# VHH binders against Putative glutamine amidotransferase MTH_191: the designs that were tried, part 27

Target 1, 304 residues: Putative glutamine amidotransferase MTH_191, of Methanothermobacter thermautotrophicus (o26293)
Amino acid sequence: CGIAGVVYKDGKLHSVGADMTRMLHALQHRGPDSAGFAIYGGLGLEENDYLLNIEVKDKPGLLDMVKETVELVSPIGSDEVIPSVENHIIYRCRITLESFSQLKPLIMDIDSIDDVIVLNGSHSFEMIKDVGSVLEIADRYDTWSKKGTHAIGHTRFSTESIVDRYHAHPFQSYIIPDITVVHNGQITNYWKIREPLERKGHIFETNNDTECIVHYVADKLASGYSLEEALEQSVKDMDGPFSYIVGTPQGVGIAKDQLGLRPGVMAENDEVFAVASEEVSLREVMDTSEVEQISPGEVRVYEI
Short names: E, the ipSAE of ESMFold2; O, the ipSAE of OpenDDE; V2, 0.75 times the mean of E and O plus 0.25 times the DockQ between their complexes.

## First folded at step 10 (VHH; framework vhh_vobarilizumab_d1)

Design g2 (from f2 with A96V; at its last look DockQ between E and O 0.01; V2 from the best seeds 0.00; counts 0 for: pae O 3.9 > 2, placed apart)
Fold by ESMFold2, look of step 10:
Structure g2 (fold): chain B 304 residues (1-304), chain A 119 residues (1-119)
Amino acid sequence: as target 1 above (304 residues)
Amino acid sequence: EVQLVESGGGLVQPGGSLRLSCAASGFTFSSYAMAWYRQAPGKGRELVAGISSGGSTDYADSVKGRFTISRDNAKNTLYLQMNSLRPEDTAVYYCVARIWTHSGYSDYWGQGTLVTVSS
C-alpha cells in the first residue's frame, strides 16, 4: 500500500487532483485494486451545504428512492451520476442542513435502503474512492480537473478477491467535521485502541484499522487536543508498523510508529509540502533534492 | 467578546489540594470543548486535561488519578480539581476553549492562574 499528501502553502486553488493522481500512480505496482482521494478546499460550498457521495446499485427505481429519502430532509441542489463498475453508480448531490448534527442521521437513513451505501458526506473536501487502478479511477471521476488547497490519497494492493468502495481509504469520522485518514501498515493492538472508543459510543462500520485511527484522532480533537497533540498521543498508544496521514480543513498531519518500520518521505519548498510512501511519488509535485526521511515516532503537522 | 478568567491558584504544600475555576463568557459555553494547560518555568505549555462539549474527559498521563476536570454548563464554568499535588505541578494553569468547525480549528486562552507547590 501507498499513501501520499500534498499541501500548497499559499492557500489558493491548485490542481491538487492532478497532483495526487500522479503521486498515487507513481506508487502503484503490479496488482493494484483500489485507490482513494480526499481533495480539500475546492468545493466552495455555502456554510450549511454538504456534498453526499452515495453508492447505488444500478437497478430500476433505486436512485429515485435515494432522492426521495434525501428530499425528506433537504431539497437536492446540484447533482451528478457517475457510472462505475460492478453494476453500481455513484450518486453525488449537494444538500443543505440546519446543522452538522443532522448529517450522520441522514446518512444512516439512506444507508437503510437495500443496495445503497453512503460513501461519505462532507463540506470542505471531496471524497473519491473506488475499485480499479489509479488511472481508471482518475478517468472515471476526472480527478485531473479537481482543484483545491491540499489532498491526501491512498492506493491499495490486496490479496482479497473481493474489494468494495467503502473499505477503500480514505476513512472518515463524523464526530467532528471533515477529518480523513489514509494509512499504510497495521495497528497490532487494534482491540486495545478500539474498545475504549466503543465504550464512549463511537460506532465502527468496518473492521479496518484505519477506521480505528480516524475515530481515535477525532475523539482526541473532540476532547480538546490539538491535532499535533492527538498525533503525538497516537504514537504512544498504538503498536505496530504504521504510517498515516490525516486530512483536515486546514491542512494535513502525519504520524509514524516508534520503530519506524514503514517507509515514508517528505519534502518542502517555498510553495509545496508533500509526503509519500516513496520518493518517486514526491518527484511528481516538486524537485526531490530536499527529501527528508520521516523519522521513527515522528509527527508533523502542516496547516495553511 | 470571548473571555476566560481563571481563579483558585495559590501556594500549597506537597500532597495538598487546589480547585481551579474558569469563568467563561462571550460564547455558547456548552458547544465548546474545554481544556486545562499548564506552563512550568522554562518549559513549553502542556495539556493537562480536556473535556468535550458532551462531558467526555481525557487526561495527561502525569496527572491521571490525581486531577479531575469537570464543567458546569449552567454556570458557564470549567473546573480542575487537583489532589496529591507535587512540586512538579508548579506552573501557570490556563483555561482553553476549543472548537472544530468546517473552517478548521479555533481556540481561546485565558491569562492563567499561578499554582505553586512548595516544600
Scores: ipSAE 0.486, ipTM 0.807, lowest interface PAE 2.7, mean pLDDT 88
Fold by OpenDDE, look of step 10:
Structure g2 (fold): chain B 304 residues (1-304), chain A 119 residues (1-119)
Amino acid sequence: as target 1 above (304 residues)
Amino acid sequence: EVQLVESGGGLVQPGGSLRLSCAASGFTFSSYAMAWYRQAPGKGRELVAGISSGGSTDYADSVKGRFTISRDNAKNTLYLQMNSLRPEDTAVYYCVARIWTHSGYSDYWGQGTLVTVSS
């Protein structure tokens, strides 16, 4: 797996979709099974509006059921159907909620429909994740034209038998708004990390350790930790080989395991903060003379 | 105009059988996927079974092994054979067609037929 993140320091809109596409493509030598993007700052939604991304099997009547379920809670504003590979479609719709706390329950209701999976709901970022190569996905969703202030991304080579959109990165937590994670590695003490979170009432949708990471970080942030502090604590509490990148509306952070078993590099200049699994990814957005190795157990964060 | 007309619903005892039919018109029946949905009193609609234009079938877990969806393209008719019926199968059953065009797709629904399973 390859992971990457980029932040433009000026807080203005840039072609981060194109940048992240190039960064991830540079990492794709590891495999073209799936890729995903979280692009922040360019969505431009009104207050209390959210964008839902929903995977729907191409079955008669199924999309209508999805819409009906959504409409019980929120009117549907703009919507679109994006054709995807296999016999699935991606349904996107803009909704309005009275509060953020309504988002997760709605997602759960939609997920209860057979052959329907909510990929995400967001306010300040656009989620793009699918099966296929980075370039195929980028073309399918036109990531090239996506603007934003910062983004994170993932490309996966699956060693596992199951490749699907739902388990593709990024993962999102709904403990707090618009937090995402992309991950390269494995949390070996997964259950030790998950159980306390569940006791706090956090609901897990999968057994994927990446979901555990994003919930962990989100919980810390909700408890008053800074992003840097949350990541530092995660390095102490989590075991195993891992490198992961977190995205928030404010910026990006990377964490590396205590032994440095998974790769992580960064580069920074006056304009850009960038992190990735490999230097070749960073070369897509800046001069490689500025590249630094992230040390074992080290975290790096940039917030606008 | 696309029309779907369900028939065959009625009252049956638990363990009984019933066969639903859906007469389709207004489109090339053989070219499109069809499905059965049902809505029990006080509950939402749920997929029961689907069949592709090529004849591939899919079933809800609750009806697997008991229900069979089939189609007769010559008669423009969709069927649902329901065996070993249970009280929880009580619902209005709907026929659905998904019609694709150059501008997208539309789902068309029948008026429904009531199936009541009761002793």
Scores: ipSAE 0.030, ipTM 0.360, lowest interface PAE 3.9, mean pLDDT 92
ESMFold2 (binder alone), look of step 10: mean pLDDT 87; pTM 0.861

Design g3 (from g1 with H102F; at its last look DockQ between E and O 0.01; V2 from the best seeds 0.00; counts 0 for: pae O 13.1 > 2, placed apart)
Fold by OpenDDE, look of step 10:
Structure g3 (fold): chain B 304 residues (1-304), chain A 119 residues (1-119)
Amino acid sequence: as target 1 above (304 residues)
Amino acid sequence: EVQLVESGGGLVQPGGSLRLSCAASGFTFSSYAMAWYRQAPGKGRELVAGISSGGSTDYADSVKGRFTISRDNAKNTLYLQMNSLRPEDTAVYYCTARIWTFSGYSDYWGQGTLVTVSS
């Protein structure tokens, strides 16, 4: 698979949706089956407002049931239905909660409905995940027009995992608000990483090692680690071939495994910090004369 | 003391096969990922293949489908099966382990074994 991230250093809104679309398209050969985006800084939601993305099977009455479930906890301020493939729709709605702690329980309630899956809930970023080519997805969700300060993205190759929206990257953790991960690789000591997290009370929804990564990083951050420290520690603790990129409301970070078994490059100038699986992706947002290879075991972070 | 000793290199014709071995000692072999690197004359050292402690593997694009990395934890030995060898595979092949500690990491390398692919 291919992964990418971009940060505009000035903290202003830029066309990061378009940028990430181009970056991921350049990596399309690594992941033609699905793609995902986390676009930060552009939602402009009020305090305590959240955006839900929900996959709903296209059958009569099911969407109404979803809305009713949501309305038990929060009024729906605005919503939209996005037609998708395979007899599914993507329902997006804006809600208001009293606290962040209410988000996960609500998601669990919605997930309890048959043929319904909450893809994510967020405050400061927009999640876009779907099956198809990067360009198809971009058209479907109008990623070209999405503004933000920074973003991460993923393209998935079908041999790596189940091709569906729920298992598509990015993965989000609800240990802390608005943290996401895109991942290229495999964590081979998965159980050693997961068990301590579970002992702390963190709930895993899947057996996907990418979920483990995002919970790991989120837990470190919640414990007082900086993003850089969290990533550095992950490189020490996690085994296997991997490269992953983390998104937070503050910025982006990339980590490479101890042996550098998966590709990772970066480029940086006065305006942009960018990371990706391949240089060709970086060319979409800056001059490649500034491209650097990320060394084995190295992490790179930029926070606004 | 950590020691890595490569063996199995030699001269082969294009299309031929070789199996490299790396005997490891001085550390808990089964706990760490291992890798093969190679360095051709006039070129930098490059990753060929890696294997995790759990057996997950990854390969450079140039050797995918031709090379297979494996390990025998009971024997503390790393292997590289090289099939369909090409002249461009000519290089000194190195076994390596990166051992992480709380304070950092240490890289360990073998002496290397020469593989020459020539008609």
Scores: ipSAE 0.000, ipTM 0.221, lowest interface PAE 13.1, mean pLDDT 91
Fold by ESMFold2, look of step 10:
Structure g3 (fold): chain B 304 residues (1-304), chain A 119 residues (1-119)
Amino acid sequence: as target 1 above (304 residues)
Amino acid sequence: EVQLVESGGGLVQPGGSLRLSCAASGFTFSSYAMAWYRQAPGKGRELVAGISSGGSTDYADSVKGRFTISRDNAKNTLYLQMNSLRPEDTAVYYCTARIWTFSGYSDYWGQGTLVTVSS
């Protein structure tokens, strides 16, 4: 698997969708079976507005059921249908909620419809994830035109198991707004990490170890930790070979396990910070004359 | 405007106790995470204890078992009960509030209250 992140230090809109597309494409060794993006800072929604991102099987009447369910809670603002593969469409709609706490319950209501899966709901970032190659997905969603302040992304290699849109990275937690994670490796003690979170009442929807990471970090942030502190504690608590990048509305964080067995490099100049599984990816957004290896147990945070 | 005002600092002997208070205003106190940080002379700031809006707490290893964070939502006040104080607890203690917005969060800081532990 390949992961990448890019942050523009000036906090202004840049072509981060194009940047991330090139970075992820550079990580394709054998052609991936999925790719995913979280693109922050450019969505431009009004206060109290959210973008729902919903996978719907392409059959008569089903999209109308989805719209009716949404409309019990919010009028639908702008919306869009994006044709996808495997007889599915991606339905995106803008909604208005009274508070963030209404978002997850609405998602759960929509998820109860057979052949419908909510991929995410968000305010400050756009999630794009699908099956196919990076370039196929980029053309399908026009990632080339997406602007923002920072982005994270993930590719999955074709020799890896089970592919579907929901389980592609990034993963998101709803413990706090708009936190995402992309991950390379394995969390070998993820049940030990998961149990305290479930005891606090947090609901896990999958057995995926990446969900464990995003909920862990979100819970620490919700408890008053800085992002850096949350990541530092994760390195102490989590076992196994891993590297992950977390995205928040303010920036990104990077963590690598104490053994340091997964590849990872980073670089920065006056304008941009970038991180990736491989140096070839970094060259897409900056000169790689000064490239740092991510050290065992290292945590880095870049906030705008 | 968000305001956080710490009180309760002072000079205390090793082994003693203090209770810090933080009076909060300018936001819906019960909706947001709160924390105590400290900064010893010549050192960076470090988390001491945090409490989520839902009441979940976390503590730095150095204070676990000795310090207790709590909140009183009716009085808009955050507390830190510090027992079994040690010279290494000497620091300026800051109250923080984490306020979630649609695009993430912002942290607000008080001006701090000095705690000195010496014999």
Scores: ipSAE 0.005, ipTM 0.449, lowest interface PAE 10.0, mean pLDDT 87
ESMFold2 (binder alone), look of step 10: mean pLDDT 86; pTM 0.859

Design g4 (from g1 with H102Y; at its last look DockQ between E and O 0.27; V2 from the best seeds 0.00; counts 0 for: pae E 15.1 > 2)
Fold by ESMFold2, look of step 10:
Structure g4 (fold): chain B 304 residues (1-304), chain A 119 residues (1-119)
Amino acid sequence: as target 1 above (304 residues)
Amino acid sequence: EVQLVESGGGLVQPGGSLRLSCAASGFTFSSYAMAWYRQAPGKGRELVAGISSGGSTDYADSVKGRFTISRDNAKNTLYLQMNSLRPEDTAVYYCTARIWTYSGYSDYWGQGTLVTVSS
């Protein structure tokens, strides 16, 4: 699996969708089975607007039922249908809510419909994740045209198993708005991390350790930690070989376990900060002689 | 094919003991964290105990001091020793694993074994 991140330091819109597409494509070594993007800063949504991203089985009448459920809460402002593989479509729609607290209940209502899964809802970033190669997904969602201030992404390289779209990276937490994670590695003590979060009332929908990471970071932020402090604490609390990149509306953070077994490199110039599993990916967005290996236990944060 | 098969559940009186076993196959057992979860009637699944590949353990507050998780890597078996059982421990108990591959993680669950604590 490969992970990548890019941040433009000036806080203005850049072609981060194209950047991330090239970075993830450079990380593909075998027949890939999924890829995912979180592209921040480019949606341009009005206050209280959200983009819903919904997997719907391609069956007569099902999409209409989804739309009816959404419309009980919000008029649909704009929408699109993206055909996908395995007899599914991806339905994306813009909605307006009175507050963030209405988002998760609406997601749960839509999820109650058989053969429908909400992949995410968000305000400041666009989530694109699907099965297939990076280039297939880029064609399907037109990632080349997506603009933003920063992005994170993930590719999976294996023929041994398949994950569905919901369980592909990035993972998102709804503890606070718009927190995402992409991750390589294993959290070998995930139960020790997960259990306190569940006792606080946080709901886990999977047993994937990346979900554990994103809820952990979001919970620390909600409890008053800075992003850097949350990541520093995660390196102390989490066991196992891991590297992860967290996305927030304000920037990105990177953490690597104390053993440092997963590959990761980063670099920075006057315009951009970039991180990737491999140098060839970094080189898609930056030329430099000073590529830095992410050190064991290292935390790095870039907030715009 | 990853398989997790629980056994050892049954009916027991309050204050009694049971030992659950989980036979694991289809992966390198010693490399991964394992856990027990339970689901009481009408409730969601909750973590009971976990054990790292290196043997470090942690427990839900409700079972600390009464339950002991252990693993036998030579037999590919996870255990849960449950002492001083209470009626609130009545649940289906599940063995779980998160399996690392180069493509990421997959979560696996056994079919569960019922534990009933009743007079």
Scores: ipSAE 0.000, ipTM 0.138, lowest interface PAE 15.1, mean pLDDT 85
Fold by OpenDDE, look of step 10:
Structure g4 (fold): chain B 304 residues (1-304), chain A 119 residues (1-119)
Amino acid sequence: as target 1 above (304 residues)
Amino acid sequence: EVQLVESGGGLVQPGGSLRLSCAASGFTFSSYAMAWYRQAPGKGRELVAGISSGGSTDYADSVKGRFTISRDNAKNTLYLQMNSLRPEDTAVYYCTARIWTYSGYSDYWGQGTLVTVSS
């Protein structure tokens, strides 16, 4: 697996969709599996508006059921259908909620429909994740034209696991708004991480260890930790080989396990902060004459 | 094939001690977190203690200060030292390993060993 993140320091809109596509493509050394993007800062939604991404099986009447379910809570302001592979469509719709706390319950209601999976709900970033190569996905969703201030991304190589959209990175937590994670590795003490979060009432959607990372970080942030502090604490608490990148509305952070068992590099100049699994990814967005290896147990964060 | 075999259970008086063992095979023991669970009659299975691959430990509040989880990676064995045992500790104790993959996890359990604390 390959992970990447990029932040433009000026806080202005840049072609981060194109940048992340190039960064991820540089990391993709194998055939098509899956890839995903979280692109921040360019969505431009009104206050209390959210964008839902929903995987729907191409079955008559099913999309209507989804819309009806959504409309019970919120009118649909705008929507679109994106064709996808494997007899599925991606339904996107803009909704308005009274509060952020309504988002998760709505998602759960939608998820209760057979052959329907909510991929995410967001306010300040656009989620793009699907099955296929980075370039195929980029073309399918036109990631090339997506603007933003920063982004994170993931590309998966063929391994022992089934590839699908639901389990593709990034993962999102709804403990706090618009936090995402992309991960390369394994959390071996998962139960020590997950159970306390569950006891606090946090709901896990998957059995993937990556989800525990984003919930962990989100919970820390909700408790008053800075992003850097949250990541540092995660390195202390989590065991196993891992490197992960977190996205928030404010920026990007990367963390490596205590032994540095998974790769992570960083490059920074006056304009850009970039992190990735490999240097070749960084070269897509900046001069890499001063690439730094992230040390074992080290975290790096940049917030606008 | 992953196998977990618990041993060391038995009858003890209140205030007594027992040491449980779990022999693991079929996977790289040192790479994964391990845990002890217990199930009392009429109750659900609950976490007792866990230990990470790196040796970090966690305990249920009910057993903190009395129980100690440890591991010997060279012997592929998990241990639970139980001191100051109480009647409420009576249960079948299970060794478990959760093996994570990209798509999820698989839980593996032993057959369990019965611990009875009674006067």
Scores: ipSAE 0.000, ipTM 0.229, lowest interface PAE 11.7, mean pLDDT 90
ESMFold2 (binder alone), look of step 10: mean pLDDT 86; pTM 0.858

Design g5 (from g1 with S106T; at its last look DockQ between E and O 0.90; V2 from the best seeds 0.00; counts 0 for: pae E 5.4 > 2)
Fold by OpenDDE, look of step 10:
Structure g5 (fold): chain B 304 residues (1-304), chain A 119 residues (1-119)
Amino acid sequence: as target 1 above (304 residues)
Amino acid sequence: EVQLVESGGGLVQPGGSLRLSCAASGFTFSSYAMAWYRQAPGKGRELVAGISSGGSTDYADSVKGRFTISRDNAKNTLYLQMNSLRPEDTAVYYCTARIWTHSGYTDYWGQGTLVTVSS
């Protein structure tokens, strides 16, 4: 798997969709099976508005059922259907909720519908996840035109795991607003990490260790940790080979396992903070003369 | 205006106990996470304990089993019960409120209260 992140320091809108597409494409040799993006800062939604991304099997009447379910809680302001592969469509709709706490329950209600999976709900970022090559996905969703302040992304090579959109990165947690993670590796003490989170009342939807990571970080942030502190603590608590990148509305952070068993590099100048699995990815957004190897156990964070 | 006022600090002997309080105002206390930080002389500020709006708690490894963070939403007050105090716990303790928006969060800080652990 390949992971990447980029932050423009000026807090202005840039072509981060195009940037991340190029960064991930450079990593595609690690996995052409699926790719995903979290693009922050460019969605421009009104207060209390959210964007839902929903995978729907292409069956008669199923989309209508999804819409009806959503409308029980929120009117649909705008929507679109994106054709996808394997007899599925991606349904996107803009909704309005009274509070963030209503989002997860709505998602759960929609998920209860057969052959329907909510990929995510967000306010401050656009989620793009699908099966296919980076370029195919970029074309399908027009990631090239997406603007933002920062983004994270993932490209996956499937050896043993199921390739689907739901399990594609990024993963999102709804413990706090608009946090995402992309991950390269394995958490070997997964249950040791998950159990305390469950005891705190956090609901897991999968057994994917990436979900565990995003919940872990979100929980720390919800408890008063800075992003840097949360990542540092994760490096201490989590075992196994891993590198992961976190996205929040405020910025991006990367964490590397204590032994440095998964790759991670960083480059930074006056304009851009960038992280990735490999240097070739960073070359897409800046001069490689500024590239640094992230040390084992090290975390790097940039918040706007 | 968000205001946080810490109290309860003082001089205590090793092995002793203190209870810190933080009175909060200017925001919906029950809706937001709170935390205690401390800063020892010559050191950076570090997280001691945090508590989410839902009551979930977390602690620094150095204080686990000795400190307890709690909140009373009816009183808009945050607490830190500190037991088995050690000289290395000597620091200015700060109360912080984390206010979330869809654009991120902002931390608000109190003035701090000094805790000195010395024989």
Scores: ipSAE 0.409, ipTM 0.774, lowest interface PAE 1.3, mean pLDDT 93
Fold by ESMFold2, look of step 10:
Structure g5 (fold): chain B 304 residues (1-304), chain A 119 residues (1-119)
Amino acid sequence: as target 1 above (304 residues)
Amino acid sequence: EVQLVESGGGLVQPGGSLRLSCAASGFTFSSYAMAWYRQAPGKGRELVAGISSGGSTDYADSVKGRFTISRDNAKNTLYLQMNSLRPEDTAVYYCTARIWTHSGYTDYWGQGTLVTVSS
């Protein structure tokens, strides 16, 4: 498994989709089974618009049912169908909501339809995740053309026979707008982190460690922590070997466990900050003699 | 225009109590997270306590069990009840509000109120 992040310091649109595609491709091991991207800053949506990203089984009448459910809440703006594997399509549509608080309830209504799974809804970033190699996914969704200010991404090799799009990284939380996480490693005290979040009323959809991380960070931000403070606290609270990158509309954050067992490097110049599991990935977006190892327990935040 | 005005600071002996208030205006108070930060001379600002729009609270380890954050949405006021005060609690205390946008969030800060715990 590999994670990567890139941030352009000037806050302008750059070819971050192409950058992240090259970074993740460089991290691939033999036989990867999924990859994912969160590409921030390039969607260009109007203030109250959101992009829904919905996996729909390819069978008669089902997409129409999805559209009808969405239309109870919002007219559908532009939309698109992307053919995918295993007899599914990816349906993307632009909607308009009165407030962010309407987004999760709508997602839950759509999720209640059999054979339909909402992958995400967002305003400031595009989530692309699927089964397959980085290059297969890049061609399927045209990640090469995507522009933005920053991006995070993940690629993995699975030893298990079950792989699906929803459980690929990045993971998103709806506690606050547009927060995502990509992660390597495991949280060995997972239940101890999850239980307090559930007692506050936060709903978990999966058993993945990454979902636990993104809800934790989102909850701290919702409680008034700075991103740096939230990440610092996570390193104190979470046990086990891990490295993660969090994406927000304002930038990225990186955290590494106190044992420091997972590899990780970062570099920065006048234009770009980059982080990756391996140096070969960094070299796709930056050529410098000064590459830093991410230290045990280290937290780093870059906000534009 | 967002405004946050702290009050209730002062001089108190160790072991004493104070209650800080923060009057808020210029936004829908009940919809946003609020927090107290403090800054001792020569130190950076640190989080003391936070409260989400839904009322969930969180505390720095150094104040757990001694401080209580609360909000009164009818009065647009944030409170910090500080008990069992120690000299180490001496600082300027700031009220903050976090306002979410689609491009991230913006934090607004009050001007602060001084709390001195005499050694």
Scores: ipSAE 0.262, ipTM 0.704, lowest interface PAE 5.4, mean pLDDT 88
ESMFold2 (binder alone), look of step 10: mean pLDDT 87; pTM 0.863

